# VH-VL binders against q0atu2: the designs that were tried, part 49

Target 1, 119 residues: q0atu2
Amino acid sequence: MLDKKARIRTSREYRNVFEKGKRLSGRFLIIYYVENALDNNRFGFITNKKIGMAVIRNRIKRQLRAIVREYQGQVKNKHDIVLVARAGIGKSSFEGMEKDYIAIMKKAGLFARNANKID
Short names: E, the ipSAE of ESMFold2; O, the ipSAE of OpenDDE; V2, 0.75 times the mean of E and O plus 0.25 times the DockQ between their complexes.

## First folded at step 3 (VH-VL)

Design ga17 (framework fv_recibokibart; at its last look DockQ between E and O 0.04; V2 from the best seeds 0.00; counts 0 for: pae E 10.8 > 2, placed apart)
Fold by ESMFold2-Fast, scan of step 3:
Structure ga17 (fold): chain C 119 residues (1-119), chain A 121 residues (1-121), chain B 108 residues (1-108)
Amino acid sequence: as target 1 above (119 residues)
Amino acid sequence: QVQLVQSGAEVKKPGASVKVSCKASGYTFDDYYMHWAKQAPGQGLEWIGEINPDSGDTNYNQKFQGRVTMTRDTSISTAYMELSRLRSDDTAVYYCARGKYYLSWDAFDIWGQGTLVTVSS
Amino acid sequence: QIVLTQSPGTLSLSPGERATLSCRASQSVDSSYLHWYQQKPGQAPRLWIYDASSRATGIPDRFSGSGSGTDFTLTISRLEPEDFATYYCQQYDSSPYTFGQGTKLEIK
């Protein structure tokens, strides 16, 4: 997974994102996000049992982490971002999740205008 | 329905380690952080630390850092707290408690019954 | 580390009386992160008031919480015999999360 410094690790930090952050829904995922006072981005991931059994939830978490890692260079710096998997994500392809992530991050203004360059 | 059940009382000698378990039932284990607190005889509550059951990430009170280790086993919905290099002032009741960390702002709403750890020579 | 100081340490009252318990923080605490717990001898603590003023499920309406900044109060309008216990305030605003030393309500 991401380095410890790039992960949301404490309960209070998750609560901060959900309480003070903005919410934006995609087809397969929801993001909650807030600007932080650090020099880097931090990510959290939430899957629930409505998605399916542990094997499916673990696959989804691995795939979401891989997507986040692939596009981390395009994410506007200094944000805490939590990805929440929606019911139905287990039926999605990796490509479908990736497209949803890109779409929602662009809509949130968290990606560069040109998807091919770093903010 | 929702319960946290802790392991039984322990008597240890100074220098030993103790590992307390906290078995969760009636809710989705990964949806709540698990917290641990200490209560020495005649004293108040002291927060030891927390663990995210989903990621395994921990955050410890600096006072206990270096002697405490928190882990979990998601297959049996059980959290563990291990305290090493025990001293007489570690004699206390240890509690686990759950805390919601997303979509709900509840405090420590469910607590285990407590585990008495006695450290004596 | 935020230090929570509760006063009085012990409060001796009779059933039917009003109780006012204080919790003072060494620095400002957002009321959304200030909680109260009740504990009886031999029992685990139980969540009583959360977010400074919201009663937990099943808690009688004679209990109320108030306050903001550094000064928080738990009030019991008319004490019942079962209310005699120790009450702890707790802050969740800053790690390490801390508890006050407790106020013991005892029968006079």
Scores: ipSAE 0.569, ipTM 0.852, lowest interface PAE 1.9, mean pLDDT 89
Fold by OpenDDE, look of step 4:
Structure ga17 (fold): chain C 119 residues (1-119), chain A 121 residues (1-121), chain B 108 residues (1-108)
Amino acid sequence: as target 1 above (119 residues)
Amino acid sequence: QVQLVQSGAEVKKPGASVKVSCKASGYTFDDYYMHWAKQAPGQGLEWIGEINPDSGDTNYNQKFQGRVTMTRDTSISTAYMELSRLRSDDTAVYYCARGKYYLSWDAFDIWGQGTLVTVSS
Amino acid sequence: QIVLTQSPGTLSLSPGERATLSCRASQSVDSSYLHWYQQKPGQAPRLWIYDASSRATGIPDRFSGSGSGTDFTLTISRLEPEDFATYYCQQYDSSPYTFGQGTKLEIK
């Protein structure tokens, strides 16, 4: 689980990201991102019923949180970022999700080009 | 039909805790934040807090911070608000209300019928 | 926090008259986050106007919302008997989300 400071928690914060943020679509993820006035990044996650049953959604959430945590230090600071899981993500591997996350974050300019798995 | 159905009236002693439930139906429970509001007898509305049914993240009015706990059970589309260390001025009707955060606009468009909580010695 | 002050506290009018309800915010509120609710005794509040000027589903044309910045208004062009109730404004712009203290519209 991400620290509280690293999470988008309020409905208003989510709406701000959706309304004012930029949107990019990957194979398995859609990201909305916008600059914030903080000294840290905040992440939000959307896993609706289109992803699948509750068990699947929970698994996807855990995996996405793990990915976000792993690469958290490589993301440019002062951003609110919402990850929206796409319908096909339930059939993807963890590595596939990770690859998609990295690709989309690089495309957004939120990752350094040399960003890679820390291990 | 979209609706929120709350649990029944409660009578509590000072210092006790109360847990009010709010069952949602007719819509995707985890696509909307659930809010809670307080209305003391003859008074206006006061926002207590909100919960993200998907993540479980909460945001409370500081006035209630430390005494309020919001939870949810997504399997039954039910939100809960627990208020502890009750005092007489906690006597009020408590409402749950649906608030949109993913869609184009936000407002409390659906309300529960309210739950009267009476705190008396 | 943003404080919403409604005026008047009580408004006594007769059916057929025009009603003007004011909601003033302590700081600027985006119109998209200013809402109005109607409440009758013994009932839950009901969304009435959203985004400052949009009528909720089923709300008659005689109701209108307007305003921006710190000043918002709910207007009823010609009062009907069923319109007598308490009206609350609410801001969803910043946490904590706050309500006005309400304007009670009562029959004269």
Scores: ipSAE 0.861, ipTM 0.937, lowest interface PAE 0.5, mean pLDDT 94
Fold by ESMFold2, look of step 4:
Structure ga17 (fold): chain C 119 residues (1-119), chain A 121 residues (1-121), chain B 108 residues (1-108)
Amino acid sequence: as target 1 above (119 residues)
Amino acid sequence: QVQLVQSGAEVKKPGASVKVSCKASGYTFDDYYMHWAKQAPGQGLEWIGEINPDSGDTNYNQKFQGRVTMTRDTSISTAYMELSRLRSDDTAVYYCARGKYYLSWDAFDIWGQGTLVTVSS
Amino acid sequence: QIVLTQSPGTLSLSPGERATLSCRASQSVDSSYLHWYQQKPGQAPRLWIYDASSRATGIPDRFSGSGSGTDFTLTISRLEPEDFATYYCQQYDSSPYTFGQGTKLEIK
């Protein structure tokens, strides 16, 4: 469970990240990220209707939240980060999503420690 | 700078086919759906279909099903729309347009300049 | 499929006036998938309003969008000469994705 303070909640907050943030693409995920003026990180999760039916989208959201929760202590502070599921994510495994998240966060400079350990 | 550049105008006879290209630059081609739309002279816009450039999966307006084929070449960031068995009411400007995967920007935010296809003779 | 009906078909107004353009859907459309485009003669359409009410980058604040469900509105609070164009609404909620037939905003 992510802390309430660690959640991006409103459409305006999401739009700010999409419009002003940097974008990086992985195999299953796109992340958008921007520095914020808070003392903490905030995370948002988007599963577009093009991904699949509601049950599939909800499963993916739950899995992504679990991944973020596992690694949140290793993410550099003061960032708003939105994870957007790519169209092919419905066929991925949890481990596949996890590896993709680690790789893309490392590339973004947000999650660079344990490079050899993560591989 | 994000842009979509389409191939030039074409004149075709009824029964022929046309293949319009749409070259993307300034963004990651595979991350965004590509759409095609038709605008007959003096008329409104009609959605033809979409392609996911990553998977190659397509979804066509049933009105064009069986006559339209959308493809892409990811190595050169280019989408294609081929329309077969052309008839006079296919005379139109054809646009490619970029869509988005995420909820807030599922609009067509970048459009090509349009390609006039004229079917006569 | 979802039919979008725009009214009026043509709206004749003078600069400085308020314009109200209507888009009505045959079925409910999630506002996150209702968009507006502006098109001038000889040009490609341009994204103008997305998610029913959010302005695209660089769009003046005299433009506002509103509505939900089946009824959506584009309002221009005080018309400028450059605002005379055709405006299309579009839904991206259900395939096939459809456009309204357009409202031509012309100078009176």
Scores: ipSAE 0.007, ipTM 0.595, lowest interface PAE 10.8, mean pLDDT 86
ESMFold2 (binder alone), look of step 4: mean pLDDT 92; pTM 0.944

Design ga18 (framework fv_recibokibart)
Fold by ESMFold2-Fast, scan of step 3:
Structure ga18 (fold): chain C 119 residues (1-119), chain A 121 residues (1-121), chain B 108 residues (1-108)
Amino acid sequence: as target 1 above (119 residues)
Amino acid sequence: QVQLVQSGAEVKKPGASVKVSCKASGYDFTDYYMHWAKQAPGQGLEWIGEINPDSGDTNYNQKFQGRVTMTRDTSISTAYMELSRLRSDDTAVYYCARGKYYLSWDAFDIWGQGTLVTVSS
Amino acid sequence: QIVLTQSPGTLSLSPGERATLSCRASQSVDSSYLHWYQQKPGQAPRLWIYDASSRATGIPDRFSGSGSGTDFTLTISRLEPEDFATYYCQQYDSSPYTFGQGTKLEIK
């Protein structure tokens, strides 16, 4: 349950991220990301037909939103980020999707606490 | 500066319950999961379970499910592990340790000093 | 449950020698979730190597970790007296999180 100001809502906004953004692929997810001119991060979610029928795609979208919301405080401002679900994500556990999200966000340098050492 | 301080040693009779505390300091208590591990005399480490201090959600090792309860009090940055229906094989040092779930550095980087629980007749 | 098997159970060496400690998993473990801890008698375990190959803060360069899949290794290039301890590998990939039985490094 992300609030509406944290969601990418228009086709124009999605197009901007795809055209100008960087791409990084994980096991179950691909992210596209670009700096925005806002004071907050915005997230978009794409689940295509290869994942499964609408009920499966909607479940995946809900789970990804929950994951994004849980880790929202660790994401560096100011970015528009689109998550694209890869084929095979429908067979993943919630935990598997969460691990993949954390790994790709850290690799992209988008997590505020992505250091080369621990305290 | 970052440390976990556990409550003192306890001696209990079979069938009793024990509640061990773990007080965190030097960091934001809700930013890290708290884990509990058991080490019987002369043995290795065994993971008991974890708690998310922010939500209160817990996940327990099936071996201890039904006998262990993990809680926390965010106002005093303290985590608790209660083990019920104690048996002689519960005699062990119990450790709390902090970890971050699902991150690449998900490791138990800070440990409490341990609490010896002795279960004897 | 992922079972971690460490070998050898006990390794007897002298200061100045090279030590190689093995940890084998019953199924594949993502290296990002394999960690090593050092424990001395009467003390709590201490994080030594995280994410299979990254040294924790303050850990000397003589320690290195490697491996992926089911086979992981902790190497000490030149043993110092303070290195004699028990070393545990741990997987954080799948609940329940498990530890190996430990390798005790003892002076010859």
Scores: ipSAE 0.006, ipTM 0.543, lowest interface PAE 15.1, mean pLDDT 84

Design ga19 (framework fv_recibokibart; at its last look DockQ between E and O 0.09; V2 from the best seeds 0.00; counts 0 for: pae E 8.3 > 2, placed apart)
Fold by OpenDDE, look of step 4:
Structure ga19 (fold): chain C 119 residues (1-119), chain A 121 residues (1-121), chain B 108 residues (1-108)
Amino acid sequence: as target 1 above (119 residues)
Amino acid sequence: QVQLVQSGAEVKKPGASVKVSCKASGYTFTDYYMHWAKQAPGQGLEWIGEINPDEGDTNYNQKFQGRVTMTRDTSISTAYMELSRLRSDDTAVYYCARGKYYLSWDAFDIWGQGTLVTVSS
Amino acid sequence: QIVLTQSPGTLSLSPGERATLSCRASQSVDSSYLHWYQQKPGQAPRLWIYDASSRATGIPDRFSGSGSGTDFTLTISRLEPEDFATYYCQQYDSSPYTFGQGTKLEIK
């Protein structure tokens, strides 16, 4: 799990991202992102029942968290970013999710174009 | 029908702990933050805290920080509020309330029926 | 924290009269995050007005909300017997999401 400081924790924080943030849609993910007043990035995750049963949603969340952690150091600072899982994500591979994440984050200008996996 | 059903009244001694449950039905439990509020006898409403049922993240009123613990069981769409080191001034009706944060507006649109907690020696 | 002060504490009126309830915030609150609740004795609060001026589902049009910044108002154009209750304002702008102390609207 992401550190507490790296997570969007309150409903108002989520609300802020949804209301004031920009929205971009990928194949499996929708991201909402907005600058925050902090020195760190915070991530939120939304998985609704359209994705599937709780087991599937939990799996997807774990995978998304893993992806976010992997690339955390490559994301521009001072952003609140909410990842909304799309219905088709349940059928995607981890690599597919990762690819989509990278693509959408690059499109948002939150990643460098040469962002690479950190081993 | 969307509703929140809370556990029954509790009588506790000072220093004890109480755990109140709030079972949600008629909606997707994890799509809404769950809030808790306190109302002492003849007094107004006081916000205690909130929990994201999906992630488990909590945000407490500092007034209750260190004594309140909010949890949830998503398998049964139930939220819990535990208050420890009870004092006489903890005597109150405690409410759970659904808070919208994803939709166009946010407010406590659904409330539980309340749980009376009495703290007396 | 944002403190919401409601006035008056008690409002005694008769059916048919106009009621004006005030909610003042210690700092500016976005109208989208100012809400009103009605509570009757022995019952849970019920959402009444949201976003400062939007009536919740099933709320009669004799109820109206207005205001911005630090001053908000709940108005009942013509009181009905069922309107006598305690009304609370609440802000959802910043944590903690505080309530006003309430205005008790009682029958004169």
Scores: ipSAE 0.875, ipTM 0.942, lowest interface PAE 0.5, mean pLDDT 94
Fold by ESMFold2-Fast, scan of step 3:
Structure ga19 (fold): chain C 119 residues (1-119), chain A 121 residues (1-121), chain B 108 residues (1-108)
Amino acid sequence: as target 1 above (119 residues)
Amino acid sequence: QVQLVQSGAEVKKPGASVKVSCKASGYTFTDYYMHWAKQAPGQGLEWIGEINPDEGDTNYNQKFQGRVTMTRDTSISTAYMELSRLRSDDTAVYYCARGKYYLSWDAFDIWGQGTLVTVSS
Amino acid sequence: QIVLTQSPGTLSLSPGERATLSCRASQSVDSSYLHWYQQKPGQAPRLWIYDASSRATGIPDRFSGSGSGTDFTLTISRLEPEDFATYYCQQYDSSPYTFGQGTKLEIK
């Protein structure tokens, strides 16, 4: 459940991230990310039918939004970040997705030095 | 094959609302934004807005903001555009069209056949 | 919003002639976000040229698109009877996404 301000909402904004952003793959997630001209971060989420049925995809989206929101305070400001769920994510645990997200964000250099979960 | 099939023509009175549907088939519904455009009789195309069918996020042309609502139902691969407080100048053919947002181009490559909405007293 | 102005509004030509259709933007548009559509009476628009210069699937070689910045052109090197239609340019670079008013290509 991210605030409207923290979401990538338009097709043009998504395309900018995919076209001009950097790509980094984890076990269950791929991120595409680019610096923006705003004072905040924006997140986008993509789950496709390779993941599974609608029930599974909706659970994944809900869990990814929860993870992103929980760690939002640790992300370096001024980035547009799109999370693309890989086919295998449907078989992962919440903890598995969380660990993969943290690992990817650290590898991308997007986490601040003193990274803590937000309230 | 890839198709967008829209609901049939509507005749409405001023002040009413109309809800047009656009059913997608032949592709993954959530991989493309769904756009809506208006074409008044004898006139050109005007973009109304777009919806991310996966997340449900919308972006509307300010001219229609406050009167337009876009929704979708991913279980039946159908997008909807509802236009409220109809006026005579809302008489037009309304089109849905898909636009890919995460690969090499964002052109509207597949269009619905159009839905004629007539607003008359 | 970016305004696209097409000229001429109507172009009357005969089969075999060359057609040049202009689309001018009120501010710079990245060519990757400029597209052209063909529309015939009673039909939905059809994607014709995307990313300013790439022909959509099935579009004959006689059609070419060019341009960058604020000045874009659709050229038909040798008109065929089926080419007489209205052509719209569109920008996808900035929301709200906008269309030109169209150029109607009609038989002389």
Scores: ipSAE 0.567, ipTM 0.856, lowest interface PAE 2.0, mean pLDDT 90
Fold by ESMFold2, look of step 4:
Structure ga19 (fold): chain C 119 residues (1-119), chain A 121 residues (1-121), chain B 108 residues (1-108)
Amino acid sequence: as target 1 above (119 residues)
Amino acid sequence: QVQLVQSGAEVKKPGASVKVSCKASGYTFTDYYMHWAKQAPGQGLEWIGEINPDEGDTNYNQKFQGRVTMTRDTSISTAYMELSRLRSDDTAVYYCARGKYYLSWDAFDIWGQGTLVTVSS
Amino acid sequence: QIVLTQSPGTLSLSPGERATLSCRASQSVDSSYLHWYQQKPGQAPRLWIYDASSRATGIPDRFSGSGSGTDFTLTISRLEPEDFATYYCQQYDSSPYTFGQGTKLEIK
């Protein structure tokens, strides 16, 4: 579970990221990200109905939250970041999602330079 | 300026096919779903289907399944809808519209100008 | 599929009056996926209200949307001449995505 302050919570906050932010696509994920005026990062998660049934969508959302929590200390501060699950994410393992997240965050320049042992 | 510009009106015979184009400008084409809708003369709107321009995958209204094909060319930011085996009740204005991301699934915030397809013998 | 039924089919009113347009769904629709469009003759539809109650850019505050579950309403507090048009509700909750049949708001 992410800290309450590290969550994007309102429709207005999500809308800001989609309208003002940059987009990058990975294999299983799309991220939208924008610099915020806070001293911390905030994360949001979207799973659409194309992924599968509600049970599957909820499981994927929990797995993505766990991945984000694991690497949150390596993310450069002052960003609002929304992870959007792609339709094919249900074919991925946890480790596949994790690898995709790391790759896309590196490509976005959002990870600190020294992301140890992460491909 | 965000804009969707559709190809011009078409007159077709029953049994023919029509391919309508929708050229996007002013935004990143692959960041939004593209939808197509039908409006018969004097009638309401009917959703035909959608395409993800990034991956090219589609989802069609079953009413049109087997007769509709949606494609795109990302190099020219253009979506296409082809409707085959035309019949008289396919006479309509066909719109493209993009879906804007919100929490999960978006409203259609930008529409093309429409393409009139007339099917007559 | 979700059927959206709008009422009335035609609403005849004068400028200055209050208009109330109803959209009823055959099953529950999450309000985040219920949208309203305005269409004038010879024009494409325009997004008017999204997420049941949020006005699109440039839409006057005399327009308001409300409702949840199966019952949604578009209200115009004081009609202006430019408000006479056809209004459609739309659900984006379940495929196939559907529109209501429209309410034509016409000058009495």
Scores: ipSAE 0.013, ipTM 0.666, lowest interface PAE 8.3, mean pLDDT 87
ESMFold2 (binder alone), look of step 4: mean pLDDT 92; pTM 0.945

Design ga2 (framework fv_recibokibart)
Fold by ESMFold2-Fast, scan of step 3:
Structure ga2 (fold): chain C 119 residues (1-119), chain A 121 residues (1-121), chain B 108 residues (1-108)
Amino acid sequence: as target 1 above (119 residues)
Amino acid sequence: QVQLVQSGAEVKKPGASVKVSCKASGYTFTDYYMHWAKQAPGQGLEWIGEINPDSGDTNYNQKFQGRVTMTRDTSISTAYMELSRLRSDDTAVYYCARGGYYLSWDAFDIWGQGTLVTVSS
Amino acid sequence: QIVLTQSPGTLSLSPGERATLSCRASQSVDSSYLHWYQQKPGQAPRLWIYDASSRATGIPDRFSGSGSGTDFTLTISRLEPEDFATYYCQQYDSSPYTFGQGTKLEIK
């Protein structure tokens, strides 16, 4: 579970990310992201009806929050990031969603590269 | 601490096969693709192919398809490249390098020291 | 396949001078997948600049990379003796992944 301060809470805040942010698509996820003026990151989650019934959407949302929480320390500070689940995500494993999240966050330049890996 | 260590130099006759190894240490072997590249004497680098050490799936440069086979052994964190039906123009230094996939960035950030393969009669 | 053409093939300069090495792609390459490697005789290549403009760990700030689309540049602002080597650009945007033919930086 993400702390309240780490969550995008209002329609206005979501709208800001969609209108001013960059977009990057993965296999199961789309992210929208923009730098914020805060001293922390904030995350939003969108699971639409094309994914499946409410029980599936709620499971996906819960799993995405768990993934984001696990990797929050790797995310470059001062960003608002919205994760939008694609229709095919309902057929993915937890591991598949996790791998897709890491891949797209790296491609977006939002994960810090580990200096030890380059030397 | 992250390191790739390749097997030693090989001398082979035309028509033979050679199998080069690349042992990884200091990281989770299955989190990075392993790539192989060729460098003929006095020439540049040429990508041969890649293997996903987790799945075993491979992708080869068409120039080497039919003659190259990449495998791995996850129990000893070692990747292999076998090149068959050797010709004189296969004489080269062969490198392994990690890069791209799940937990890696799409760059060849760590390289093996190289293995010289000489094809002569 | 994407062909990377480096120019010049050989660049002869003296220590203290500025070096500009070019890499041209036959089709557009996402800058996040364009990298530069340094290689000295008898050694493996070493990642030097990644994602077109980011210096790898330990690489001096006299090195800079730039470019997007089909045109990429590696610049060395003030050559030191240890900088004389062959530099390769490489694309990881689409398979088969390809390298340029290299620019050999040599002492005049």
Scores: ipSAE 0.005, ipTM 0.553, lowest interface PAE 14.6, mean pLDDT 86

Design ga20 (framework fv_recibokibart)
Fold by ESMFold2-Fast, scan of step 3:
Structure ga20 (fold): chain C 119 residues (1-119), chain A 121 residues (1-121), chain B 108 residues (1-108)
Amino acid sequence: as target 1 above (119 residues)
Amino acid sequence: QVQLVQSGAEVKKPGASVKVSCKASGYTFTDYYMHWAKQAPGQGLEWIGEIDPDSGDTNYNQKFQGRVTMTRDTSISTAYMELSRLRSDDTAVYYCARGKYYLSWDAFDIWGQGTLVTVSS
Amino acid sequence: QIVLTQSPGTLSLSPGERATLSCRASQSVDSSYLHWYQQKPGQAPRLWIYDASSRATGIPDRFSGSGSGTDFTLTISRLEPEDFATYYCQQYDSSPYTFGQGTKLEIK
């Protein structure tokens, strides 16, 4: 799991990322991201009701957290990043979500090209 | 079965353009990157670039930047590589290949049969 | 760009002999991104060894890969007639992705 300091946890912090940050859309994910004044990255996760039933939304959220955790070492430091799941994500494979995450992070300039899965 | 089938051989004049196709079957086209590589007669392999068939995003080897364009059509699971302003040293077999970029097994595991492009006057 | 240098350029051996093929990188390459391909005349390359040491599907256990950092090796413990081909190493660690120039394994 991501530890406490690596997670965006308050409504104020989420609002800051949405209002001040840049937005980039992938196939299954949207990211909002802004540089922070901390020594570390923080991640937030949004899965809303249009994705599907609670069991599906909870599965997606767990899988996204796992993906972010696996690749957190490849992310440029000092950023707050919010991942928003798009409606179509419920039909995606874990592999499809992972691919989309890496692609959008690279496109944002936040993720090293030579990123690899920690196993 | 997983397969990549490329278009047939082409003969072009210097200054012309060539567009090679690569049709994928047996897998989800958008789940893997598509790479292109060049092999001149009697020479080794040279990576040209890659395309994400899902997004359409491309990344080219700087040596070919400005002359190469990679595209795809997801409705027919086909990737394309167009090389413009052809020179005699573009004479080569061109391969498409399937690859992943994000897992430890980031290898070109499936290759097309190759397309011979001959550039001569 | 990372330059991969293979040696020898040509290796002449007989069936039954052991072959050792070298691939040296101009800078460190994570073994997870070093792969080997076999190519026969008139054919497309075929993935042979991935992640420096893992055999691809269907590849006989007489083939082994090893190495890390800048020095990688492909070993064939006991050559069979079908093993005579050109072998290329490749790095997928840093763009532009590069191949070695190849080692041609030919029958003596």
Scores: ipSAE 0.000, ipTM 0.542, lowest interface PAE 15.8, mean pLDDT 85

